VH-VL binders against q98ui9r863to1033. Designs and how they scored, part 11

Target 1, 171 residues: q98ui9r863to1033
Amino acid sequence: GTCTVYGNGHYMSFDGEKFDFLGDCDYILAQDFCPNNMDAGTFRIVIQNNACGKSLSICSLKITLIFESSEIRLLEGRIQEIATDPGAEKNYKVDLRGGYIVIETTQGMSFMWDQKTTVVVHVTPSFQGKVCGLCGDFDGRSRNDFTTRGQSVEMSIQEFGNSWKITSTCS
Key: E = the ipSAE of ESMFold2; O = the ipSAE of OpenDDE; V2 = 0.75 times the mean of E and O plus 0.25 times the DockQ between their complexes.

## First folded at step 4 (VH-VL)

Design p41 (framework fv_fezakinumab)
Fold by ESMFold2-Fast, scan of step 4:
Structure p41 (fold): chain C 171 residues (1-171), chain A 121 residues (1-121), chain B 111 residues (1-111)
Amino acid sequence: as target 1 above (171 residues)
Amino acid sequence: QVQLVQSGAEVKKPGASVKVSCKASGYTFTDYYMHWVRQAPGQGLEWVGWINPYSGGTFYAQKFRGRVTMTRDTSISTAYMELSRLRSDDTAVYYCARDSYYEWFDYFDYWGRGTLVTVSS
Amino acid sequence: QAVLTQPPSVSGAPGQRVTISCTGSSSNIGAGYDVHWYQQLPGTAPKLLIYGNSNRPSGVPDRFSGSKSGTSASLAITGLQAEDEADYYCQSYDSSLSGSVFGGGTQLTVL
């Protein structure tokens, strides 16, 4: 399945549900440490809106990708990498294709960013039911895409989105 | 509501290992990096390293590489720092501290009370 | 050895102003990384005092203020009180070390 963030706060979940959400915190876009997959997580993607200097305009996204043995931070055309297990081989590849920064893992997750506000996350079918976050749970049922971190299904997009925030990053 | 509760004081002989714990509560443990910072008696603060509780990924200051190991247990929201091959100059209060922001190193908004580790013969 | 340079001590009388400097280099403060400040009262853990160069957490009095310029930062304390007697530490990030770095600490004595 494919999850897309586009424009300023437009989303399409892994199950194809579309919604709009604006927030001022860091948000968990997608991860695989979830109630139906309590093994150690293999990835986490966090996003935050990056302002152009005035609060009314959004220039780009700040993105953090966490893997088992590496972390990557993306902001305004900068790529910062850190190895978090010095003995491990890299399990991902970084390329630049058609204006996108493309990150592909050996575990079946790929990520693309246009260096502005468009993010695309693809996961292989092996991740069905094993992911959670703003991108939803990839279980083939769009009604479950608004599952909060507390594991309730909400009609309110705002309550859903706010359940995936990292609280200390809010103003 | 945010609390970091550290294990009690330890007295060790040179060459031994020590493992200090830091139990977190009042927030989602996997959402924040946990750092370890030490302070020898009458001396300044010295950064040891961090762990990302989500992944178990770690990064250590050059001075401690090869002697320090940081781990966590997400089921009990507890971070650990183990320091091996102890020397008398490892005598210090060891603090765990929560990174406030989702970056590798930012500021520490909550600190544990510290664990005194005394290394003497 | 501390990566950031602070004076070892400063002193002032009640009601006075003191300033504590924190000097870095091109790999940390000079590279644009924020400076944060911690207060450590005798026998206690450090407490966050200033973050992001100039922001105060809830509960920190407005007589504490921070600033940053070039490769240096400073903490200003106005209207000194006896309870301000403590050690003060600056902190930033160093890109060459890929790690957090602290100043050596400044002991503030309220006379």
Scores: ipSAE 0.691, ipTM 0.876, lowest interface PAE 1.2, mean pLDDT 87

Design p42 (framework fv_fezakinumab)
Fold by ESMFold2-Fast, scan of step 4:
Structure p42 (fold): chain C 171 residues (1-171), chain A 121 residues (1-121), chain B 111 residues (1-111)
Amino acid sequence: as target 1 above (171 residues)
Amino acid sequence: QVQLVQSGAEVKKPGASVKVSCKASGYTFTDYYMHWVRQAPGQGLEWVGWINPYSGGTFYAQKFRGRVTMTRDTSISTAYMELSRLRSDDTAVYYCARDSYYEWFGYFDYWGRGTLVTVSS
Amino acid sequence: QAVLTQPPSVSGAPGQRVTISCTGSSSNIGAGYDVHWYQQLPGTAPKLLIYGNSNRPSGVPDRFSGSKSGTSASLAITGLQAEDEADYYCQSYDSSLSGSVFGGGTQLTVL
C-alpha cells in the first residue's frame, strides 16, 4: 500500500482514505512498532510541519526515519545518517531522483520526499495489518484507517490526528 | 510536570564500573531521545551520547566508545548509563537531559539534577 | 578541548551590557545548525536560556537575547543584574561528529 502527504496538510492512507489534518506537534506518520508487532518493529517515521514565515501554509516537513540500527534526519534538503550500531550491515539505501530524496529498506518500506511538503510511503503486502500512525493500519478496509494510538477507531479527524502527536512538541 | 530523577552519588575505585539511572515522568518516555552529559569539577559540559528509548538505539561520542553503554527499561521509564574501566579523570557530575526534538539537532529542555561519580584510589 | 570556542570569562557592572561569543566551524554553526544557550548557577544543573539562536523559553527575561551569523553566535545580556552571575554555555550540532557539541563555557562576574 501507498500513503501520501501533500500540500497543506492533505493525507491519503494506505487503504486509500483521504483526509485533511493540520497540527502544530510532531506526529507519527507510519511505523510497525504497533501493539500487535512491538517486538518485531523495523521502522518509525515522524513528521513535523514547518511554516512559511508567518503564513498559514506549510512550507516544508521535518522528517525523522528511525530504524533499529540507524536513523535518518531530513530538514530543508539536509540529510543526516546516524549509525546507532556502526558494525551492523546497512539495510537501506538513499538516492536522489529528480528533486526527491528516496529511501528504500530491504524489509519492503519505501520513502520519497520532495524536500518540501510531499511525502510518499510505500509498504509491501507483508506489512498488512502491522502498521499504525497517521497513514492507517493497512488492513484493506478504510474504516479502520482512523485508529488512534490507543487502538480505538476514531471518527473525528482532529482527535485521530491528535492521538498520534508526540507529547510536549505542540506550539 | 516533566521530571528526570537520577540515582545517588557513587564512589568507585579505578578500574570499576558505575551505572547511573534516570527515571522520567510527566511525558511519554519513548517519544524523546535521552542524552547524557558530564561535567568534571570546575570544568565545562561534555556530551557523552544519546539513547532512543523507543528503539533502544544508541550513539556515543568517540571518546567514550568501548567504555560506555546506554540502556533503558520502558516498563519503568528509566534510562541507564554505564561507564566501565573508570579512571580518576572520569570524576564528574553526570546529567541526563531530554532532547527537545527541535530541528532534531536538539536542545535539552529538561535536565536531571546530576549524579556525582567520584573515582578515587 | 571544547569544539565551540567561548571566552573563559567576561565581567560587567550592574546595568551594563555584556556579550558572550561562541565560535564554531563549517561542520556545525557554519553548516547552518542552530545555537542554544544554557545558564548554570553555582551548584545547579544547566538551565535552558535561549534555543534556536534567538528564542526565549517562558520565564526568561527580555534582557537575554541571542544571535547567529556565519560560523559564530552571540549571547547578549543587557541591564546586567547580580543574579546573572553564572556560567554560560553555547551548544550546537556537529555533522562530522554526528552529535551535540558544547562551548567551553564563560564565567560571568558581576562586579
Scores: ipSAE 0.006, ipTM 0.537, lowest interface PAE 11.6, mean pLDDT 83

Design p43 (framework fv_fezakinumab)
Fold by ESMFold2-Fast, scan of step 4:
Structure p43 (fold): chain C 171 residues (1-171), chain A 121 residues (1-121), chain B 111 residues (1-111)
Amino acid sequence: as target 1 above (171 residues)
Amino acid sequence: QVQLVQSGAEVKKPGASVKVSCKASGYTFTDYYMHWVRQAPGQGLEWVGWINPYSGGTFYAQKFRGRVTMTRDTSISTAYMELSRLRSDDTAVYYCARDYYEWFGDYFDYWGRGTLVTVSS
Amino acid sequence: QAVLTQPPSVSGAPGQRVTISCTGSSSNIGAGYDVHWYQQLPGTAPKLLIYGNSNRPSGVPDRFSGSKSGTSASLAITGLQAEDEADYYCQSYDSSLSGSVFGGGTQLTVL
């Protein structure tokens, strides 16, 4: 499935549900460190809005990708790779294609970023029911895309988005 | 309210190991990186490394690689730093400090009170 | 031996202004990484004073301000008070070391 973030807080989940959400915190966009897969999690993607100077409008996203043995930080076309376990093999590749920074893992997750506000996350069918975050749980049913991190289904978009915030990063 | 409560002072002999704890409360432990920073008596701050409590992933300053190990226990919201093969110049106050990851460079918004580790014969 | 360079001491009288410099290199401040500042009162842990070059946490008075230009940053303290007497540390990130780096610290004496 494919999850897309575009413009100022527009989302399309892995199950095809569309919604709008703007927040001032860091948010878990997608991860597989979820209740059905916690011990076998392989990735976590965190996003934060990067403001346009003194304006409240969003110029770009700040993105952190966390893997079991590595971390990648992205801002304004720059990339920083950190080996958190230097003895481990890299399980991902980084490339530039068509104006996008592309990160592909050997486990079937790919991430694309236009270096501004558009993010595309693709996961193979093997991730069905194993992911959670703002991109939803990829279980083939749109209703579950509003699942909070406490595993309650929330129909309020604001409550759903706020359940995926990283506490105390808010302004 | 955020609190980082560290274990008490330790006196160790050269060649021994010390394990310092940092118990977090008042926030979701796994949402923030935990750094360790030390300060020798009368000296400045020196960064040791960090642990991501969510994944258990760690990164250590070059000076400490091979001697430091950082771990965490999510069931009790506690981070640990173990330093082995202690030398007299490892005598310092060791702080845990909460970070949130900004691509602009991480900063430490809350600090523990410090654990004095004295290495003497 | 600190990676970022600060003067070892500065002094001023109550009500005056002082500035504390923090000089880096192309692998840290010069590479665009933000500078953060900490205040350490005698016998206490450091406390966050300024983050992201110029932002103040809740509870930090506006007489503390930060700035950054090129490979250097500065902390300005206006309207000095006796309780400002402390050690001040700058901190950034160094891409060649892949880690956080600190300045050597500046002892502020309020005369």
Scores: ipSAE 0.006, ipTM 0.518, lowest interface PAE 12.7, mean pLDDT 83

Design p44 (framework fv_fezakinumab)
Fold by ESMFold2-Fast, scan of step 4:
Structure p44 (fold): chain C 171 residues (1-171), chain A 122 residues (1-122), chain B 111 residues (1-111)
Amino acid sequence: as target 1 above (171 residues)
Amino acid sequence: QVQLVQSGAEVKKPGASVKVSCKASGYTFTDYYMHWVRQAPGQGLEWVGWINPYSGGTFYAQKFRGRVTMTRDTSISTAYMELSRLRSDDTAVYYCARDTYYEWFGDYFDYWGRGTLVTVSS
Amino acid sequence: QAVLTQPPSVSGAPGQRVTISCTGSSSNIGAGYDVHWYQQLPGTAPKLLIYGNSNRPSGVPDRFSGSKSGTSASLAITGLQAEDEADYYCQSYDSSLSGSVFGGGTQLTVL
């Protein structure tokens, strides 16, 4: 399945549900450390809006990718890779393809970022029903795509989005 | 309310190891990095390293690499710092401190534990 | 041995203004990384006072302010009060060390 963030706050979940959400905090876009997954977590993707200098308009996203043995931080076309277990082999690769930064893991997750506001996350079918976040749970059913961090299904997009915020990061 | 509760004071001989705990409550443990910072008597603050409780990933200051190990137990929201091959100059108060996740370098510590005094003496 | 340089002590009278400097290098403050400030009262853990160069957490009075220019930052305290006697530490990030770095600390004495 494929989840897409585009423009200013436009989303398409892994199950194809479209919604609009604007927030000023850091948000968990997708992860597999979820109550619906009995396996150990292998990734987490966090996004935050990045303003254009003194302007209140959004120019790009700040992105953190967290893996088992590495973290990658993306800001304004810059890439920082942090080895969090220097004894472990890399489980991902990073490429710059045209205007996109592309990150692929050996666990079946792929990430693309245009260095602005477009993010594409692809997960293999092995992740079906095992992910959570703004991208939804990838279970083939759109009715539960708005599952909050507390595992409630919300009809309010605002309440759904806010359930995936990281509390002290709001500006 | 956010609380970080640390284990009690320890007295160790040179060459021994010490393991300090930091139990978190009042927030989602896996959403925030946990840092360890030490302070020798009458001295300033010295950064030791961090752990990401989500992944278990760690990063240590170069001075401590090979001697420090940070771990966590998500089932009890507790972080640990173990320092081995102790020397007398490792005598310090060791603090755990919560980092505001995703501040993009230069992250700051919004909540601190009360500290654990580790004394290394013969 | 601290990476960021602070004066070891500053003093002032009640009601006066004091400033505490924090001097870095091209790998930390000079590279554009934010500066944060902590207050440590005797026998207590440090407490966040200023983050992101100039922002105050809830509960910190507006007489505390921070600024940054070039390779240096400063903490200003106006309307100095006896309860401000404490050690003050600046903190930033150093790209060459890939980690957090602290200043050596400044002891503030209220006369």
Scores: ipSAE 0.525, ipTM 0.838, lowest interface PAE 2.2, mean pLDDT 86

Design p45 (framework fv_fezakinumab; at its last look DockQ between E and O 0.64; V2 from the best seeds 0.00; counts 0 for: pae E 3.4 > 2)
Fold by OpenDDE, look of step 5:
Structure p45 (fold): chain C 171 residues (1-171), chain A 122 residues (1-122), chain B 111 residues (1-111)
Amino acid sequence: as target 1 above (171 residues)
Amino acid sequence: QVQLVQSGAEVKKPGASVKVSCKASGYTFTDYYMHWVRQAPGQGLEWVGWINPYSGGTFYAQKFRGRVTMTRDTSISTAYMELSRLRSDDTAVYYCARGPYYEWFGDYFDYWGRGTLVTVSS
Amino acid sequence: QAVLTQPPSVSGAPGQRVTISCTGSSSNIGAGYDVHWYQQLPGTAPKLLIYGNSNRPSGVPDRFSGSKSGTSASLAITGLQAEDEADYYCQSYDSSLSGSVFGGGTQLTVL
């Protein structure tokens, strides 16, 4: 499954559902620690729109990737890897390809970012039904992609999007 | 409302260990980092480190690496800070403080516990 | 000793404007990291006063303002009130230390 974030708040879920969402907080884009997944989580991707100064336009993203023993913090032109368990072996690799930051985990999640507003998250079929967030649950059914963090299906994109908020920069 | 309730004051001897707890309520525990900051009597604030309650990942200030261990119990929304090999200059009020998820331009602490006094004396 | 430098004390009369400076370096404020401010009333825990250089959390009156320029930041308090008597700390991130850092604190006395 492939989730895509692009432009000014455009999303395509793992199951291909398209929606627009402009939030002003930090949101869970995708993770595999979910109410319907009893397995231990292996990743969390947090996304924040980076406005161009005080404008309402998104010019880039702030991204945090949480792994088992590391965190990666991303901003345009900046990469910070934090080893939260210095003794543990990294389960991911970081590569720069044609202006894109590419992060691949051994568990089958791949992250690609153009360092602007385009993010592509790919997960192997092993993640089917085991992910959640703005990218949906990757269960092959696009109709339920707007499942909130509270496990309700919402018709309102705002309700859905806001349910995946974890922190606010405007509070 | 957000609340951070810390364990009571501790008196320890040099060389001992102390474990301070911080119970969070009023928000989703795993959605925010938990930082620890200490303040020696009459002195300023000193950052100790953070734990990500979601992953359990930790990051400590260089000064405390090897002596500090931060843990969490998500089932009870409680963070712990253990400091070992205590010495007199570890005497301080230790605060747990909630921090937002990563902000590239620097984390801040929006809610604080009331602090736990740890006294290290012979 | 503190990574960020603050004046040890400032004072003002009620109704006056006071400013507290926070001077950093190229590895923290000068590196583009945000400055945050905390108010610590006597015998209490610090309270977030300003975050992200100039943002006020809910409940913080607009007479408190923050700014940042170059390697320094400043907290301004207008319409000084007796209740503002406290210690004030600036805080940022230092890349050379890979951690959050505080100023030494400033004791504000309301005359």
Scores: ipSAE 0.698, ipTM 0.904, lowest interface PAE 0.9, mean pLDDT 93
Fold by ESMFold2-Fast, scan of step 4:
Structure p45 (fold): chain C 171 residues (1-171), chain A 122 residues (1-122), chain B 111 residues (1-111)
Amino acid sequence: as target 1 above (171 residues)
Amino acid sequence: QVQLVQSGAEVKKPGASVKVSCKASGYTFTDYYMHWVRQAPGQGLEWVGWINPYSGGTFYAQKFRGRVTMTRDTSISTAYMELSRLRSDDTAVYYCARGPYYEWFGDYFDYWGRGTLVTVSS
Amino acid sequence: QAVLTQPPSVSGAPGQRVTISCTGSSSNIGAGYDVHWYQQLPGTAPKLLIYGNSNRPSGVPDRFSGSKSGTSASLAITGLQAEDEADYYCQSYDSSLSGSVFGGGTQLTVL
């Protein structure tokens, strides 16, 4: 499935539900360490809106990608990588295609970023029901896409979004 | 309330290993790095490394590579730092400290444990 | 080089202003990495005082302020109080080391 962040806080979940959410914290976009998949976490994607100086307009996203043996930070067209197991081979590759930075993992997740506000996340069918975050749970049902971190289905998009924040990171 | 509770003081002989624990509460353990920072008596702060409790991934300062191992147990929200082949100059207070994901890995440490004194003497 | 340089000591009288400098190099502060500041009272763990050059955590009085310019950063303390007597550490990131680096610390004495 495919989850997309686009424009100024617009989202489409893995199950095709569209919503708008703006926040001032770091937010978990997608991860696979979830209540229905606690044995392994092979990735986590965290996003934060990066403002245009003192303006309230969003210029770009700041993105953190966490993998089993590496972490990547993306901001303002720049990439920083850290190996978190220096003996391990990289489980991902980084390419620039058109205006997009493309990161493909060997675990069946890929990530694309236009270096501004558009993010596209693809996961293979093996992730069905095993992911969570703002992108939803990829279970083939759009109704439960607003599942909070506390495992309730929320009708308020703001409550849903805020359930996926990292608490101390808010501006 | 965020709390980081560290294990008690240790006295070790040169050549031994020590394993310090840091139990986190008051927040989601997997959302933040756990850093380790030490301070020798009367000296400044020295960064040892971090573990990401989400992945178990670690990154160590060059000085400690080959002697330090950081691990965590998510079921009990506890991080561990093991330092091997201890020398007298490893005598220090060892702190665990929580760090948010920050740009370019320039992490800051928003909450600190009270420290564990490790004394290495014969 | 990856060491941040602070003066070893600074002093001031109650009510006065002091500044503590933190000097880096092109691989850390000069490369644009943010500077964070910590206060360590005698016998206690360090406490976050300033993060991201100039931001105060909840509970830190506004008489503490941070700034950054070029390869250096400064912590300013106005209206000095006796409880400010402590060691102060700056911290940044060094790209050559791929890790956190601290200043040597500054002991503040309130006369």
Scores: ipSAE 0.800, ipTM 0.901, lowest interface PAE 0.7, mean pLDDT 88
Fold by ESMFold2, look of step 5:
Structure p45 (fold): chain C 171 residues (1-171), chain A 122 residues (1-122), chain B 111 residues (1-111)
Amino acid sequence: as target 1 above (171 residues)
Amino acid sequence: QVQLVQSGAEVKKPGASVKVSCKASGYTFTDYYMHWVRQAPGQGLEWVGWINPYSGGTFYAQKFRGRVTMTRDTSISTAYMELSRLRSDDTAVYYCARGPYYEWFGDYFDYWGRGTLVTVSS
Amino acid sequence: QAVLTQPPSVSGAPGQRVTISCTGSSSNIGAGYDVHWYQQLPGTAPKLLIYGNSNRPSGVPDRFSGSKSGTSASLAITGLQAEDEADYYCQSYDSSLSGSVFGGGTQLTVL
């Protein structure tokens, strides 16, 4: 399954549903640490779409990838890798391919970023039904892609998106 | 609404260890970093480090590396800070403080616990 | 030896304006990192007052304001009230220390 973010708040879910969400906070794009996954989670991807307010220049995404022993922070085409358990082996690799920063985990998640506003997240079929966030749950059903963090299905895109917000102090 | 409830005061001898707890409520515990900040009596604030409760990953101020360990238990929304090989100058109030997810221009701490006094005496 | 420098004390009468400075260096404020401010009332924990140089969290009166220029930042308090008597700390990030750093604190006395 593939989830895409482009432009200013445009999304295509793992199940192929397109939606627009206008939010100025940090949001969980995708993670596998969800109530519907009994296994230990391996990744969380957090984005903020409208990060232009801090920069005098290019509007870009602010992205945080949280792995078991590392955090990767992306802003304005820059990469910062932080070891949060220096004794652990890395479970990911970082590469540059065709203008994209590509980050792949050993568990089958691939993250691709054009260093601006386009993000593509691909997960192998082993993640079906085990992910949650703005990208939906990858279960083959479009209706429940909009499952809130409280595990309710919302009909309002704005309420769905705001349920995945992770800060109350945003603009 | 958001609350950070810390464990009670501790009195320790030099060379001992102390473990302070911080129970979070009113928000999703794994969505925010938990920082620890200390304040010696009559003195200013000093940042100790953070833990990401989602991953359990930590990052410590250089001064404390090798003596501090931060952990958490997500099932009870509780963060812990343990400081070992205590010295008299570790006497301080130790605060837990919630921080937003990564901030490129510098983290800030929007909610604080009431603090735990740790006294290291003679 | 606080990394950020604040005056040890300031004072003002009720209704007046006071300003508290916070001076850093090229590895923190001068590198473009934000300045945040905290109020600590006697016997209590610090409380976030200003974040991102000038933003007020909900519940903080608009008589508190912040600014940043060059390697320095400033907290201004207008309409001074007795309840403002507290210690005030600035905070930023320092790239040389790879972590959060605080000022030494400023004791505000309301006369």
Scores: ipSAE 0.384, ipTM 0.785, lowest interface PAE 3.4, mean pLDDT 86
ESMFold2 (binder alone), look of step 5: mean pLDDT 93; pTM 0.952

